# VH-VL binders against q9vpl3, part 361

Target 1, 224 residues: q9vpl3
Amino acid sequence: RGKINIQRPKAPHYERARVVAVTQPKYPELPKAKSCFKTRAERTQQQQENPYNEIIAREVRNWLDHSRLVAFFHLSSITADDIFRVRVQLHKQNLHLKSYGSKIIEQAVKNTRYEAIVPLFHSNHCIVFSPDPEKTAALLRIVRRVPQMVLLGGIVEETMLSRNQLVAYAQMPGLHAVQAQLVQTLSQAPGHLIQQLQAHQNSFVQVLDVHAKNQMNEETPKST

## First folded at step 11 (VH-VL)

Design wb14 (framework fv_ontamalimab)
Fold by ESMFold2-Fast, scan of step 11:
Structure wb14 (fold): chain C 224 residues (1-224), chain A 121 residues (1-121), chain B 112 residues (1-112)
Amino acid sequence: as target 1 above (224 residues)
Amino acid sequence: QVQLVQSGAEVKKPGASVKVSCKASGYTFTSYDINWVRQAPGQGLEWMGWISPYNGETNYAQKVQGRVTMTADTSTSTAYMDLRSLRSDDTAVYYCARDEGIWDSYYFDLWGQGTTVTVSS
Amino acid sequence: DIVMTQTPLSLSVTPGQPASISCKSSQSLLHTDGYTYLYWYLQKPGQPPQLLIYEVSSRFSGVPDRFSGSGSGTDFTLKISRVEAEDVGIYYCMQSTQDPLTFGQGTKVEIK
């Protein structure tokens, strides 16, 4: 509706100046030449942190070694009270919710068959451990009501399973033997199965060819 | 043994409220959602809603939205369904059912014995 | 709401003979996650319903192998290879692909 009044030039507005100041990245503007002392302190803290990380990594390896069920989750923003309630509910089913830093996870699984899981932990994450693989169904029933926890995959009976494979495992009712067979079946790489089928196909074809040749040679003189 | 035991039969007048209970035993109550399904005399099954005893979350069918409340008491392992402003067409057997489904699957592997609610006009 | 339609509404079977029940949905039951959430229940006289088949074709624990489920999209079938006396009751299909959960109207199975 109104025009800008040029006769009253727009002074730097308090709000705009404030917003610009607030949105600018904060840089340390008073650096001192005391870097040698700070470097020593920082180096000491770094060295102390390395031994601590190895101790916690050993704890993670211990959990992996003694758990027949391990499930990996992305963890969205969640309150301390909410995660505590989830932890309590999981604990009632012998499911143990743990959180570890990405560097610690990397140290724990380095040079193990589970090294491939490291990329899963570049963002907020948590892990559920249990000695009882039969609790996979209970785990999934609990977490489906916790939208902040997103299933990424897991390890069952030392076999790495994708999200879909873990869900399929959980849906199978039954005995330990049946579940063990399912894990074996789900863990078969498509390439391995194809290789096995191709080997069987070649053997079968060869047997049929030999039999056909033998029958043809024997019967030809009789038919004449 | 796992079981769901419901409260006894109720006879109510139109406009009254009824609160049906469903007591769980033999399993971890907070690990399974409880669904409520009703069946009018000689008719089929109608889903009413579910409650998660874990966090108290509920989801109600639109037909009963605004006059139903589902609650759960974890200390007694009991789920409740409170239906208000009763009408004659609310006369039914009301069942609670445990949802054994995982992920986005819903299947009712364990049912209560049913509670007959009769709305007498 | 997804409407579930069962045929036939009533079926009288000679003991030992097969039976087949159809369930049709008003729209596809294929969920965006790739699963089809279709279930079959049996309600015996005077009892609550009991789960027979989940996710189209998987038999629930303790369900005899004479029961089988099949189908995809909007058309589903429950088959009983040899109907026995204990199979008498009303059979219901149910979907959970879309809220609200809905049931078919039921199929009454009786022994002749």
Scores: ipSAE 0.014, ipTM 0.503, lowest interface PAE 7.1, mean pLDDT 78

Design wb15 (framework fv_ontamalimab)
Fold by ESMFold2-Fast, scan of step 11:
Structure wb15 (fold): chain C 224 residues (1-224), chain A 121 residues (1-121), chain B 112 residues (1-112)
Amino acid sequence: as target 1 above (224 residues)
Amino acid sequence: QVQLVQSGAEVKKPGASVKVSCKASGYTFTSYDINWVRQAPGQGLEWMGWISPYNGETNYAQKVQGRVTMTADTSTSTAYMDLRSLRSDDTAVYYCARDEGIWDSYYFDLWGQGTTVTVSS
Amino acid sequence: DIVMTQTPLSLSVTPGQPASISCKSSQSLLHTDGYTYLYWYLQKPGQPPQLLIYEVSSRFSGVPDRFSGSGSGTDFTLKISRVEAEDVGIYYCMQSTQYPWTFGQGTKVEIK
């Protein structure tokens, strides 16, 4: 699985072609070298925006209440250019990629049926929302191409599902009766689900670490 | 509506180049990779490579790597395979095939109708 | 390269009788992620190939349940429990565990 995915991005000319393709739409060119890390100044500005935390938390609650598909991802280091490309591809499928601070997520889900998921968001994360659960297969096909995004689990039709359960759901035909039966069958207790989602996150982070080191070694060969 | 439509048959002389097109319709072109597979007359299938329309990345079979180029035009939802320095043993039906897998499963669920390329002197 | 070898090269079957095709790889197809990336395709006369089985034993959507795949490591089998006229064509196994992706040489299935 991961090894086949790891072997795909190897072409030297690829980076130039990719940047050109992304910047040619109506949007201005994004700084491709920009890390997901914030500078001290940016963190200070972020902290000074505390008065807006409740407004943003209400936005998150609104997304949760109006989305029949919610998928949670661990997000490793990714450039602004790469995440923009992912957002565009997802948007074409009525899938909305959102990133919120862990404190805002905690505030949004506190005292809701989703409160048990809070521990998953203490690491780097992002969330994909959609009103259409039929788009789960499209979501998985798109993120398969993005090794920096690791699926942790999600919510379909108000039912919390692990990574493997979401993959199973995506493989079902688009028949309402069949999909409803699957969701009912795959529902899990929140405590057990957290353990399962955390285990998958830890396992995949280890795979991504090996991948990143292999990519670095191939980009800068030890022999040189 | 979901289909891959390839360009018409071509006859080329040895040493020439051929460019085969594969137009996708009925699905999101950038969500799937396009593979190229050829079949010589009366012979089996041979994988030539793939291209990701999402980011333009390619992977070519070593046998053709020095003389094949695969490209994709997202504005027209069309993939191209350019094979140069043609030899008689390049005579084959060339297929494009969509790579549909959930996660890391790579299977070809949708194929073009094929393009016959004949190399003769 | 991983070499895929199919046996038999041709098979003539009476309608309603079973058929079995073997596919052997020169190396294990078990990936480090625990999955085995072996596929079966059918090419009917004058048509492009069509997917039958993915990941050794999973039937693709719309494929009749008379088709089944099995195997592990280097030895794989495609079985047709009751061959019908529509099943005539050339069957290919394929691996995507390691680049370059490779196909078997094909098995022609005919009706007697």
Scores: ipSAE 0.013, ipTM 0.491, lowest interface PAE 7.8, mean pLDDT 77

Design wb16 (framework fv_ontamalimab)
Fold by ESMFold2-Fast, scan of step 11:
Structure wb16 (fold): chain C 224 residues (1-224), chain A 121 residues (1-121), chain B 112 residues (1-112)
Amino acid sequence: as target 1 above (224 residues)
Amino acid sequence: QVQLVQSGAEVKKPGASVKVSCKASGYTFTSYDINWVRQAPGQGLEWMGRISPYNGETDYAQKVQGRVTMTADTSTSTAYMDLRSLRSDDTAVYYCARDEGIWDSYYFDLWGQGTTVTVSS
Amino acid sequence: DIVMTQTPLSLSVTPGQPASISCKSSQSLLHTDGYTYLYWYLQKPGQPPQLLIYEVSSRFSGVPDRFSGSGSGTDFTLKISRVEAEDVGIYYCMQSTQFPLTFGQGTKVEIK
């Protein structure tokens, strides 16, 4: 029914600050500095000792560790009402939209295989997390209608994917589900019904065959 | 089950308006765009436009721009196409179709049964 | 607007024989994102169209293996390796690289 007012960005919504304050861990207040001037060593030490960044970076690492789908977006000016509508629609699909400062992202991924993503976060950005990689297609359908969110790339099953690779992955969600079912059946199934094992095996072979044919080179399609 | 069910046939005079409905069931209505495609008797397919039920965003083909309005009611999971100032060349079967395309892809995996609109004096 | 031209306009085949339909676009269908947005539909008599192939070569769920799509740039082909009686109808190509979405004029496939 309602239309997103994409062309009329508004100031940040104060409600977001309240939500963040309520949901963030509470820590004792640090001592106040008496002087406005800080030595070079003091400034460097304070940056390295920031407990807030360490705590939030740990939360980001937890999201990365427990999410099988992570998508990175550039975020242009968008109203609080519009981003709220997007967040609600994403949440219905078990997709969780988060925003973090670039310094926090840098600390979270430092010394990990994902350190290369840091440059993506030097401008306005947001990240979508999900434990379910089958939701990649749903994610892309939702954000396709939100021009303020520009897909940069993502991580699926611990593999870093470019924008085009992530789009290609979205076309194949059924293959992953069939693979997961087959692995489950084979690893636990020496005692299972033979009909059930054969059904999973045949489904997997058919999905692979269909996928292989669908991925055929435009130059030489093979009719297998 | 997943389906799109359209309203019944309409017979209209030139200059009248017609409003065709397309009721979705079996899927999350706001997650897919609805496109409208028409087919004149014995002719090919012509795209008329699309609507996103999520935000109400629409795109119309230039040939019908100014005469068409597409809307969606999320409470009833129903899309509508309102075509005004009908001409004899608007006589066609009008289809609604779900867009399953990912990102910038647009393809129609589910179609309504079609609504015949006849414009004659 | 991108104009889509199909050849032939009509094709009569004996069951079990192959069929090939060509679709040519007035402009390249290669999108700036590196994808080519070309689709194939079949409309059986008295029915709405049904999706066969999306994004040039990807077969839609439930579509038999005998259907295959190929091509790049402005030239695209739909092949049916063994035409069955159920394959009778009008075939349409469609592009979504540029608005408005446009269809070819259709190719009628019938059995002899």
Scores: ipSAE 0.096, ipTM 0.546, lowest interface PAE 4.7, mean pLDDT 78

Design wb17 (framework fv_ontamalimab)
Fold by ESMFold2-Fast, scan of step 11:
Structure wb17 (fold): chain C 224 residues (1-224), chain A 121 residues (1-121), chain B 112 residues (1-112)
Amino acid sequence: as target 1 above (224 residues)
Amino acid sequence: QVQLVQSGAEVKKPGASVKVSCKASGYTFTSYDINWVRQAPGQGLEWMGKISPYNGETNYAQKVQGRVTMTADTSTSTAYMDLRSLRSDDTAVYYCARDEGIWDSWYFDLWGQGTTVTVSS
Amino acid sequence: DIVMTQTPLSLSVTPGQPASISCKSSQSLLHTDGYTYLYWYLQKPGQPPQLLIYEVSSRFSGVPDRFSGSGSGTDFTLKISRVEAEDVGIYYCMQSTQFPLTFGQGTKVEIK
């Protein structure tokens, strides 16, 4: 629990406590960087961190290249304990939950067939990787219990799929030929499919409401 | 082919122990939990417990707690149920059954063929 | 323990006619996570049980559409719209909302 550190504030002296109670907080104004050149700090950051960023970007590319299933999620606030329990459930099914900064993802997929996914990572996100596309059904069963994770779409057998297409894929019989045929049939131009994924990303409240209502309807089926 | 294959029938005397095996094939053994369910002659089903081959965690039914040990050998994809201090009312067909172990969803989608254990004096 | 009670205990059905089996639990099966963990199994003569319905109403893969599950709280029903010869056996409901997992006593379905 991170709240333990918040519960341990340093006690100020009486006079300081009175001043703090009355004093209004003031945020500093940050100067803008020069337009033609990066600041010295930005240049130093770029030069010093480039080797590390490339190592992590290479890790991301390796996950993408060796995974036949990649699922993209929006991630709302979640406790360390809850995400750990999710990771355990996923790992048991050979599903690997990873979180990377947007800049690292952009660097990893630049000049690759996956470059179109970059817009999905402008908000809080996480990615699930697996070498086994048959685990798509298991993935969806795991994440339906995790309202903080909202499915945006994914890649199955190197084919971009929307959320609804991934759900359809998950409901297929466990035959490789049938799954391959479905993936081929559901294929769309990458630009058009990414637009569908972006629309999903921009409507999280609606997606969560629909998901919650579907779960409630499943528990209390319609009367005859 | 996805299968659970159990060991053969056993005949034991009261007070003895029995160890039943359940060999998994055709799927990733550590991705599913193995449950044990028994059925006395002409009676219904009784859950005995489960083991997760992923981490070795076990949960046992209160009626057999202290007399049962469930283990899993990931190298041979085989689960075991060892039941000690056998009584005549332990006479039953013992089934192993897998569940995905995803959260609290405990449905048994694949069952072994059953192992008949007879306890007689 | 949650006690599961099935009615009827036995049922003789003419082929093509419907059948209905009731399962009642001593406590609500609604879990704190919002799901109801009730399952239906069929045990054919000389075979292990096989899954028919999971989480109250979801039909398992390969199970014919003539089987349907419904219910909530403590009252659950399995319906077979047209009983076929291959449907003969003993039907069991099971709950996993609370440990230990418990089964109903079974309902024997026969063709007449």
Scores: ipSAE 0.264, ipTM 0.583, lowest interface PAE 2.5, mean pLDDT 79

Design wb18 (framework fv_imvotamab_arm2)
Fold by ESMFold2-Fast, scan of step 11:
Structure wb18 (fold): chain C 224 residues (1-224), chain A 121 residues (1-121), chain B 112 residues (1-112)
Amino acid sequence: as target 1 above (224 residues)
Amino acid sequence: EVQLVQSGAEVKKPGESLKISCKGSGYTFTSYDIGWVRQMPGKGLEWMGIISPYNGETRYSPSFQGQVTISADKSITTAYLQWSSLKASDTAMYYCARDEGIWDSYYFDLWGQGTLVTVSS
Amino acid sequence: DIVMTQTPLSSPVTLGQPASISCRSSQSLLHTDGYTYLSWLQQRPGQPPRLLIYEISNRFSGVPDRFSGSGAGTDFTLKISRVEAEDVGVYYCMQATQFPLTFGGGTKVEIK
C-alpha cells in the first residue's frame, strides 16, 4: 500500500451497528405504558443516542489506550494534497494523524482520566497517535513546516503534558531523563489547559516560540 | 546498539562493476533515509545522493546522477551504492550516513565507518 | 549550487587555547520556513565524520559543551572554547537549505 489513508471513515455497516448495540450496555427505558407520548426532552435525548457515534468513540478510546504518544493540534483550513504530504511524513515515523468531531471526542473521554482534554476541541482539531514516545522530536520537526497545525498539548506515557512540556520532552536525552521529566510535571496546575484554548489566537507567537527555543537549544550544550 | 556497518575495502580495475553495502542496526530502518558521501584521497566531502527505505525514493546530486545507483533492501536493513563500470576517478572513501529525511532538511546524525574503493589498472 | 567557503586557521592551536572556524555561503541559508539548515561535522584522522552541531547552534547528543555554533544568513562560526588533544582533525560546514546539499572545503585543526 504505502499510502496513509486520508479518507473520511465510512458510515458503519448495519451488521457493525447491530453488534455494537448488542454488546453496549443500554440504559433501559422507564417501564411506562405511555410510550406513545414523548416529551420534548425525551425526543431530544433519543436524537442524541447514536450507535454510529459510539462505534467511533470506541475507536478513539482504543487509540488513546494503545498509544504511548498522543498530540493534540488546532487544525486550520488545509488542502487535501498538503495534508496527504503531512500524513506521509508522519506515517514514516509511525505517527498516525486522525480527525474526529468534538462530540465524538467528548463521548470517548467522558468518565476517563482524559476528560480534561475536551476544552481543546471546541473548534477544528486533529490528533496524532504513536506507540513510540521517542518520536515526539520528529513530530515537532514535521509540524513546524505546517502552519495550519498548532500544537496544543498531549499525553505521553499516560501523563498529560502542555505544549511547552512536550517541546521540553522532545529535547530530553534517553529514557531515564525523560522519566524524571514526566514525574516533575505531575505537580502542574490543572488550570493550565484552559490557556490552550487561546492557542489559535496566538499561533504565530507559538511558532516563533518553538523556533526561538530550537535556536536556543542549538546554542546550549548537549552534554551532561 | 545504533550503528551503520559498511562492507570491506575493494580493489578493482577500470570497467568492473561494484556494489557496496551499508547495514543499519539498533533502530527502525524505514524511519531514516540513508545518504552517501564521497571523500577522494586528501580531499573534502561530496554528497552523492540519498534513499528513503520507507518508499524506495532516491535523489541524486546532479554531478552523480547516472553515474551510480542507490538502492535499499528493507528485509535485511541494508542500503547499497552501485557502479556499472568503475573509473580510476572513482577511487575514494565512501561513507553512508542516516537522516530522518524530514522535508529534505538533512543533518546526518550517524555515520558508517567507510568503505575504501581503489580503482587502478 | 550554493558554494560553502571555509577560512583556514591562521596558525596551529595550542592545547587549552580557543579556536574559531569561519564558514561563508554564496547565498543566504535561511529557508522559507524560517530555519537555517547549517551543520558542522568533525573528522578525526582515520575516522568517519561525526555530527557536532545542527541548525546553526544545536549541539548534537554527546558533543562536549566546549563546541558552540553561531551565525545567520551567509556567515557562520564554529568555536572551540578550549582545544583538547582529541579535537585534532578536519572540520566541515554543511548546508541543506537548497538542493543539492553542499559541504565547505574543510578546516584543519592541529596542535602546535
Scores: ipSAE 0.691, ipTM 0.849, lowest interface PAE 0.9, mean pLDDT 81
Fold by OpenDDE, second read of step 12:
Structure wb18 (fold): chain C 224 residues (1-224), chain A 121 residues (1-121), chain B 112 residues (1-112)
Amino acid sequence: as target 1 above (224 residues)
Amino acid sequence: EVQLVQSGAEVKKPGESLKISCKGSGYTFTSYDIGWVRQMPGKGLEWMGIISPYNGETRYSPSFQGQVTISADKSITTAYLQWSSLKASDTAMYYCARDEGIWDSYYFDLWGQGTLVTVSS
Amino acid sequence: DIVMTQTPLSSPVTLGQPASISCRSSQSLLHTDGYTYLSWLQQRPGQPPRLLIYEISNRFSGVPDRFSGSGAGTDFTLKISRVEAEDVGVYYCMQATQFPLTFGGGTKVEIK
C-alpha cells in the first residue's frame, strides 16, 4: 500500500473535494488589531489612564491589606496547564494565586508601606495570598513540587521577609506553640530564680549550722 | 489555643433526626478541611467523610454516602454532621478532625474531644 | 477500598522495652505523585486519636523521638524504642493514598 505522500496529497475525487471544501473550518480573519501599530509609549500611556487599571490596583491593595501571608514568585517557563494545577492545589489550602502586571502593582503600592516590593516584579511573576500565616509551610511544600515557581520573598504578619527568612519562618513551630513554650519557660523562671536565690542562703545557713555544731562539740568539756 | 470543640453527648431514639457540631478556634477555619470519624463502642476508627469549609466541597465514604450529611458554616467556624433518621447502629463516638494535608494528602493533626451518640429505643 | 491489616491485635510490653506494630495494605500505598500517604495515630484510653507519624516516617510536632515509622509499598511498621506508661493505648495506621480513607483495625499496647 503506497506511502501516503503527506507533502503532495493526491487531489481527492471531485465529490470528496466538495465535501472537504464545505467542511473546512472558515477561520475568521484575525482582526488586524489596530493596536499593533501603536508605539510602546502609546500603549503604555493608554494603559496608565485606563480606569480598569485603577480598579485592579485597588483589588491588589485589598489583597495586600487583608492577607497575613503574601508570597512573591518568579515564574520560569511555566505552562498554563501547570499554573492551573498549582492554582487548584493552592486553592484547596485557601491560598490564592494571582498574577498582575508590573505597572498595576506599581500603581497599587505607590506611597504605601508595600512600595519596597516593586523591584520584585520586573519579570513574569505571581503572588500568593493567604489570610493564614500558618500556611507558609504548606505553601512552600506545594511550590517545591513546582520548579518553575521560584520564591523571591514575602510578607508575613505585615513584615517583609526574604526568601531565607520565609523558609525559616515555615520551619518554626506555630505561633501558639511558641507562645505556649514561652509562657511555660517564663512560668518556670521565677521558680528557678527563687531556688537559686534560696540555695545560696540555705547553703550559708547549713555551713553556719555545721560550724555552730562543731563549736558546741568543742565547748562540751569531757567531764571526767 | 488551637482546638476543635464538639457538641455534647446525645441520647436519641430510632427515627429521630440529629445534628452534631464541631467548632474550630485559634486558627483560620477556612484554611483546613474537616473530617469526620466514627468509632463504635469497643471498635476501631472509620472515616466517614470530609468537608472544605472554604468552598463547601464534601466527600463521603461509600459506606456513609446517603446516610449522613456533612456541612459547615464558616461564619461561625463550625462543621456539622447530621442524620435525618437515626438507627440503633448509629450508636458511636463521633470525632471531627482537622486536615492539614496538601495536594492529595490527608493528615489529621487536630481532633475534637468526640461526641457520644446513643440511639436506644 | 484499601484494606489495612494490623498485627498484632494486642501487644503486651514491659516498661522500657521496645514495641513493634505492623500494618499491611491490600495494595500499594504509593501515590502517583510519588508520595506514600500512610500515617500512624495513637488513641489513649478515654481520649481522641492523636497523630504520631505521617508519610511513613515523619514524626508530627511534639511526638517523642522514641516513636519511629518505616516501610514501603504495602508493609509498614511503627516502632517504640522504649515503651513508657503514657504509651498505653490503641494504635492505628491510616492510608490516605486512595479514597475512601481507611484505618487499620488497631493494635492495643498494654503494660505487662
Scores: ipSAE 0.053, ipTM 0.619, lowest interface PAE 4.5, mean pLDDT 86

Design wb19 (framework fv_ontamalimab)
Fold by ESMFold2-Fast, scan of step 11:
Formats: structure tokens, C-alpha cells, sequence
Structure wb19 (fold): chain C 224 residues (1-224), chain A 121 residues (1-121), chain B 112 residues (1-112)
């Protein structure tokens, strides 16, 4: 360590520094190797493996493999009592609320068809799993009263859906033709899964919009 | 098909008991609560109570509390309402109706066809 | 118990004309959770009741858009913008803000 003083010594030291600077050999500017190596070490430390991570990652994979409905939420600060009430409402509908660390989710879905979900978990999050995709409507009704939980998207019948697509699906449970179309569209997707989900969202919403308009036309009321 | 099918009409004497059944099909029985609503001839609707097949929890209207028992058999997806010590003012059509009970929102989106119970001497 | 009072008790409407039914509660239906649990049902002759509106203003699936619900606190209204023959029956409001669940006495809607 050098001399540490709020009043740094100026006159003799600065004069010496000038002389030393002039007489020292020129060296090329060093890359910030220390900073680079430190950043690399920090990244490596953040991704350190531990035995519990693999066990929990297997639990996450098990939930994904055995759930026909998976919904992803951003989770804001919520009291233990409030989240318990939410869990009770969900459990009655065979909906299971789980929270996992982002690194565990990344580890669980790496090199799987679910890898596209990783960006959803860079902030506070939770996941709801269910074996019954028809419970999507019940899920959204439960979560509507929980402002701390914001829907990000989900997976229905192994097909990734955007938030708007999942909301649309909730209004029309048991639509086999639409489900088949979703599977066909996404099974041939070459990367860019999020863009494919957004494109399919427009298609799916249009189908529901046409259906809703057809129902309104069929029920056309008499003018007053 | 999603439906609730109730047992047939009953004629009982005052002081007897009646057990009405409500068989659910086409949905997950434990995900919905079953409510019982009655309607006397030419009168409006009167809520009698509810049962949650999920945990067996019940709520009964005070007017019939002590005389009514609601049960649910998850193995047969059937709910029951047992009303004892029948009086002439229990003469009504009894409906079962389902609701999800989400956040204390109790709307009845599916109703049984109704069971007429007549109490006469 | 919360008492639900409907007006009018009967309404005779020319086809295509609007109809309005009022439902008043003896106590506020605003739940401690901030939501209002009021529902509207229609009972057609010889049939069980059917759900029209839930949670004050939400139309149930398959219910025509000519039906609308509104209100807050103790005063609620069901409006039919243009009454059709299939709308004949008895309309009931119901609350679930507190047990026991209670219904209004009903409003009979007939076509002239």
C-alpha cells in the first residue's frame, strides 16, 4: 500500500512522478486482463455446481414431463399468509405452485425443448404445474386476484404459448383442432421460438375472434 | 358431456326424511363445490347449503341447520342432501348446482334438472 | 342475512324494446378482498336457472351481448338492450359476499 491521506502529498511527489514518468521505458497499454479474468471467475462462480442443484433440477424436469399445463409468472413481494391462500386455491384445482432459482431452472432445461423459457426467469418468478390443461381458466381466475403474480407465458400439451395465447386458450378449453395446429406450427420451428409463439398468438387470437363474432352474429338481437 | 343428474321425485309424510342424489359427470368432481337450492311451488330460490367434495367442508343455511346433512362420494362422483324432520313447508323442487368457490365467488354455471319433494299427510 | 330486493316484480315488454331490472341489497356487497360478488340468473319456464352475469358485470359464456350488468355497493342493475322471445322467464339476483347465499325474490319478464 502507498501513503493514504485525504490530503494527498502534491509538491515533492508530483515533481518526482513527472521525472519518473519521463525516464521509465515505454510499455504498450496493457489490456484489462485482471478485470477480464476476474469477470470470468465471477461468471464461473455464479455457475458452480452443487449436489442439491442436480436433485432439484431433476424435480423440475419431472414436473415439466408430467404436466400438461405449465404457467410462468413474475412474482412480486408477497406475504407468507397471502401465498399460502393462493396455494390452497390452486391445490383445490390440481394446480401446483413451485418456486425455483434461475440457475436450477437453467440447469433443468439446458439442451431440452424447454430451453427457451430460461429468459423468463431472470427476475423473481414462480411456476404453476398441472396435469389438466382445462384448468387454465381456473388458474387465470385465481391469479387475477393476486396482483403480485403476473403471467408471462406457459406450456400447454408440450407447446409453448405466449401470455396472450394462454389467455385465449383459457376461453376455449378442449379445442383439439387448435391444439393440433399449435403442435404442428411449433414442431417445425427453426430457432426463434419466441417469434413463432408471437406469430401463432396472432393466428390463435384470430381464430377465437372469428368464433366470438360468429357467436354474436348467431345471437343477433332485434333492434329497438 | 358435462352434467348433473338428480334422483327422482319423492313423496314423504311429515316427520320423515329424504335423501336426494346428484351425480356429476364430464368434469373433475373434486374441483367444484356442490350447492343445494330449493324452490317452493310458485316461489323464488332459496339457498340451502354447499359441500366441497375436495375436503368435505360444508356450509348450511340457518333455517335448515340441524336438519340437513350434505355429503359427497368421490368414488361415484355423487353428492347427497339428506333432509330430516320434514314439514309441509319443505315441499319444493330441490336443485344441485356446481361452483368453483374461487376467492369466495360462488356462481352456479351448471344445474341439475331438479328433484320434486312433496311433503303431505 | 343480506336481503336482496328486486324491482319491478313483473315486466311486460314489447319485442325489441329495452328492459331494466334493479337489485338492491340490505348491506354493501363489497367483500373485504375488494371485489363485489353479485350474480344474475334466468329461469325459463320448466327449466332450472341458468347463469347470465357473474361478479356484477361479466357475461357468462354463450350469453348474448344484449345482456349487461352494472352497479356497486348496494345498487345493481341488469339491462337487456332489446328483449327477445327467448328472454321470457324469471330473473334472479344473488349475492355471495356473506353466507348464507341469498337471492332476490325474482322479476318475471313477459312479452306483450
Amino acid sequence: as target 1 above (224 residues)
Amino acid sequence: QVQLVQSGAEVKKPGASVKVSCKASGYTFTSYDINWVRQAPGQGLEWMGRISPYNGDTNYAQKVQGRVTMTADTSTSTAYMDLRSLRSDDTAVYYCARDEGIWDSYYFDLWGQGTTVTVSS
Amino acid sequence: DIVMTQTPLSLSVTPGQPASISCKSSQSLLHTDGYTYLYWYLQKPGQPPQLLIYEVSSRFSGVPDRFSGSGSGTDFTLKISRVEAEDVGIYYCMQSTQFPLTFGQGTKVEIK
Scores: ipSAE 0.382, ipTM 0.666, lowest interface PAE 2.2, mean pLDDT 80

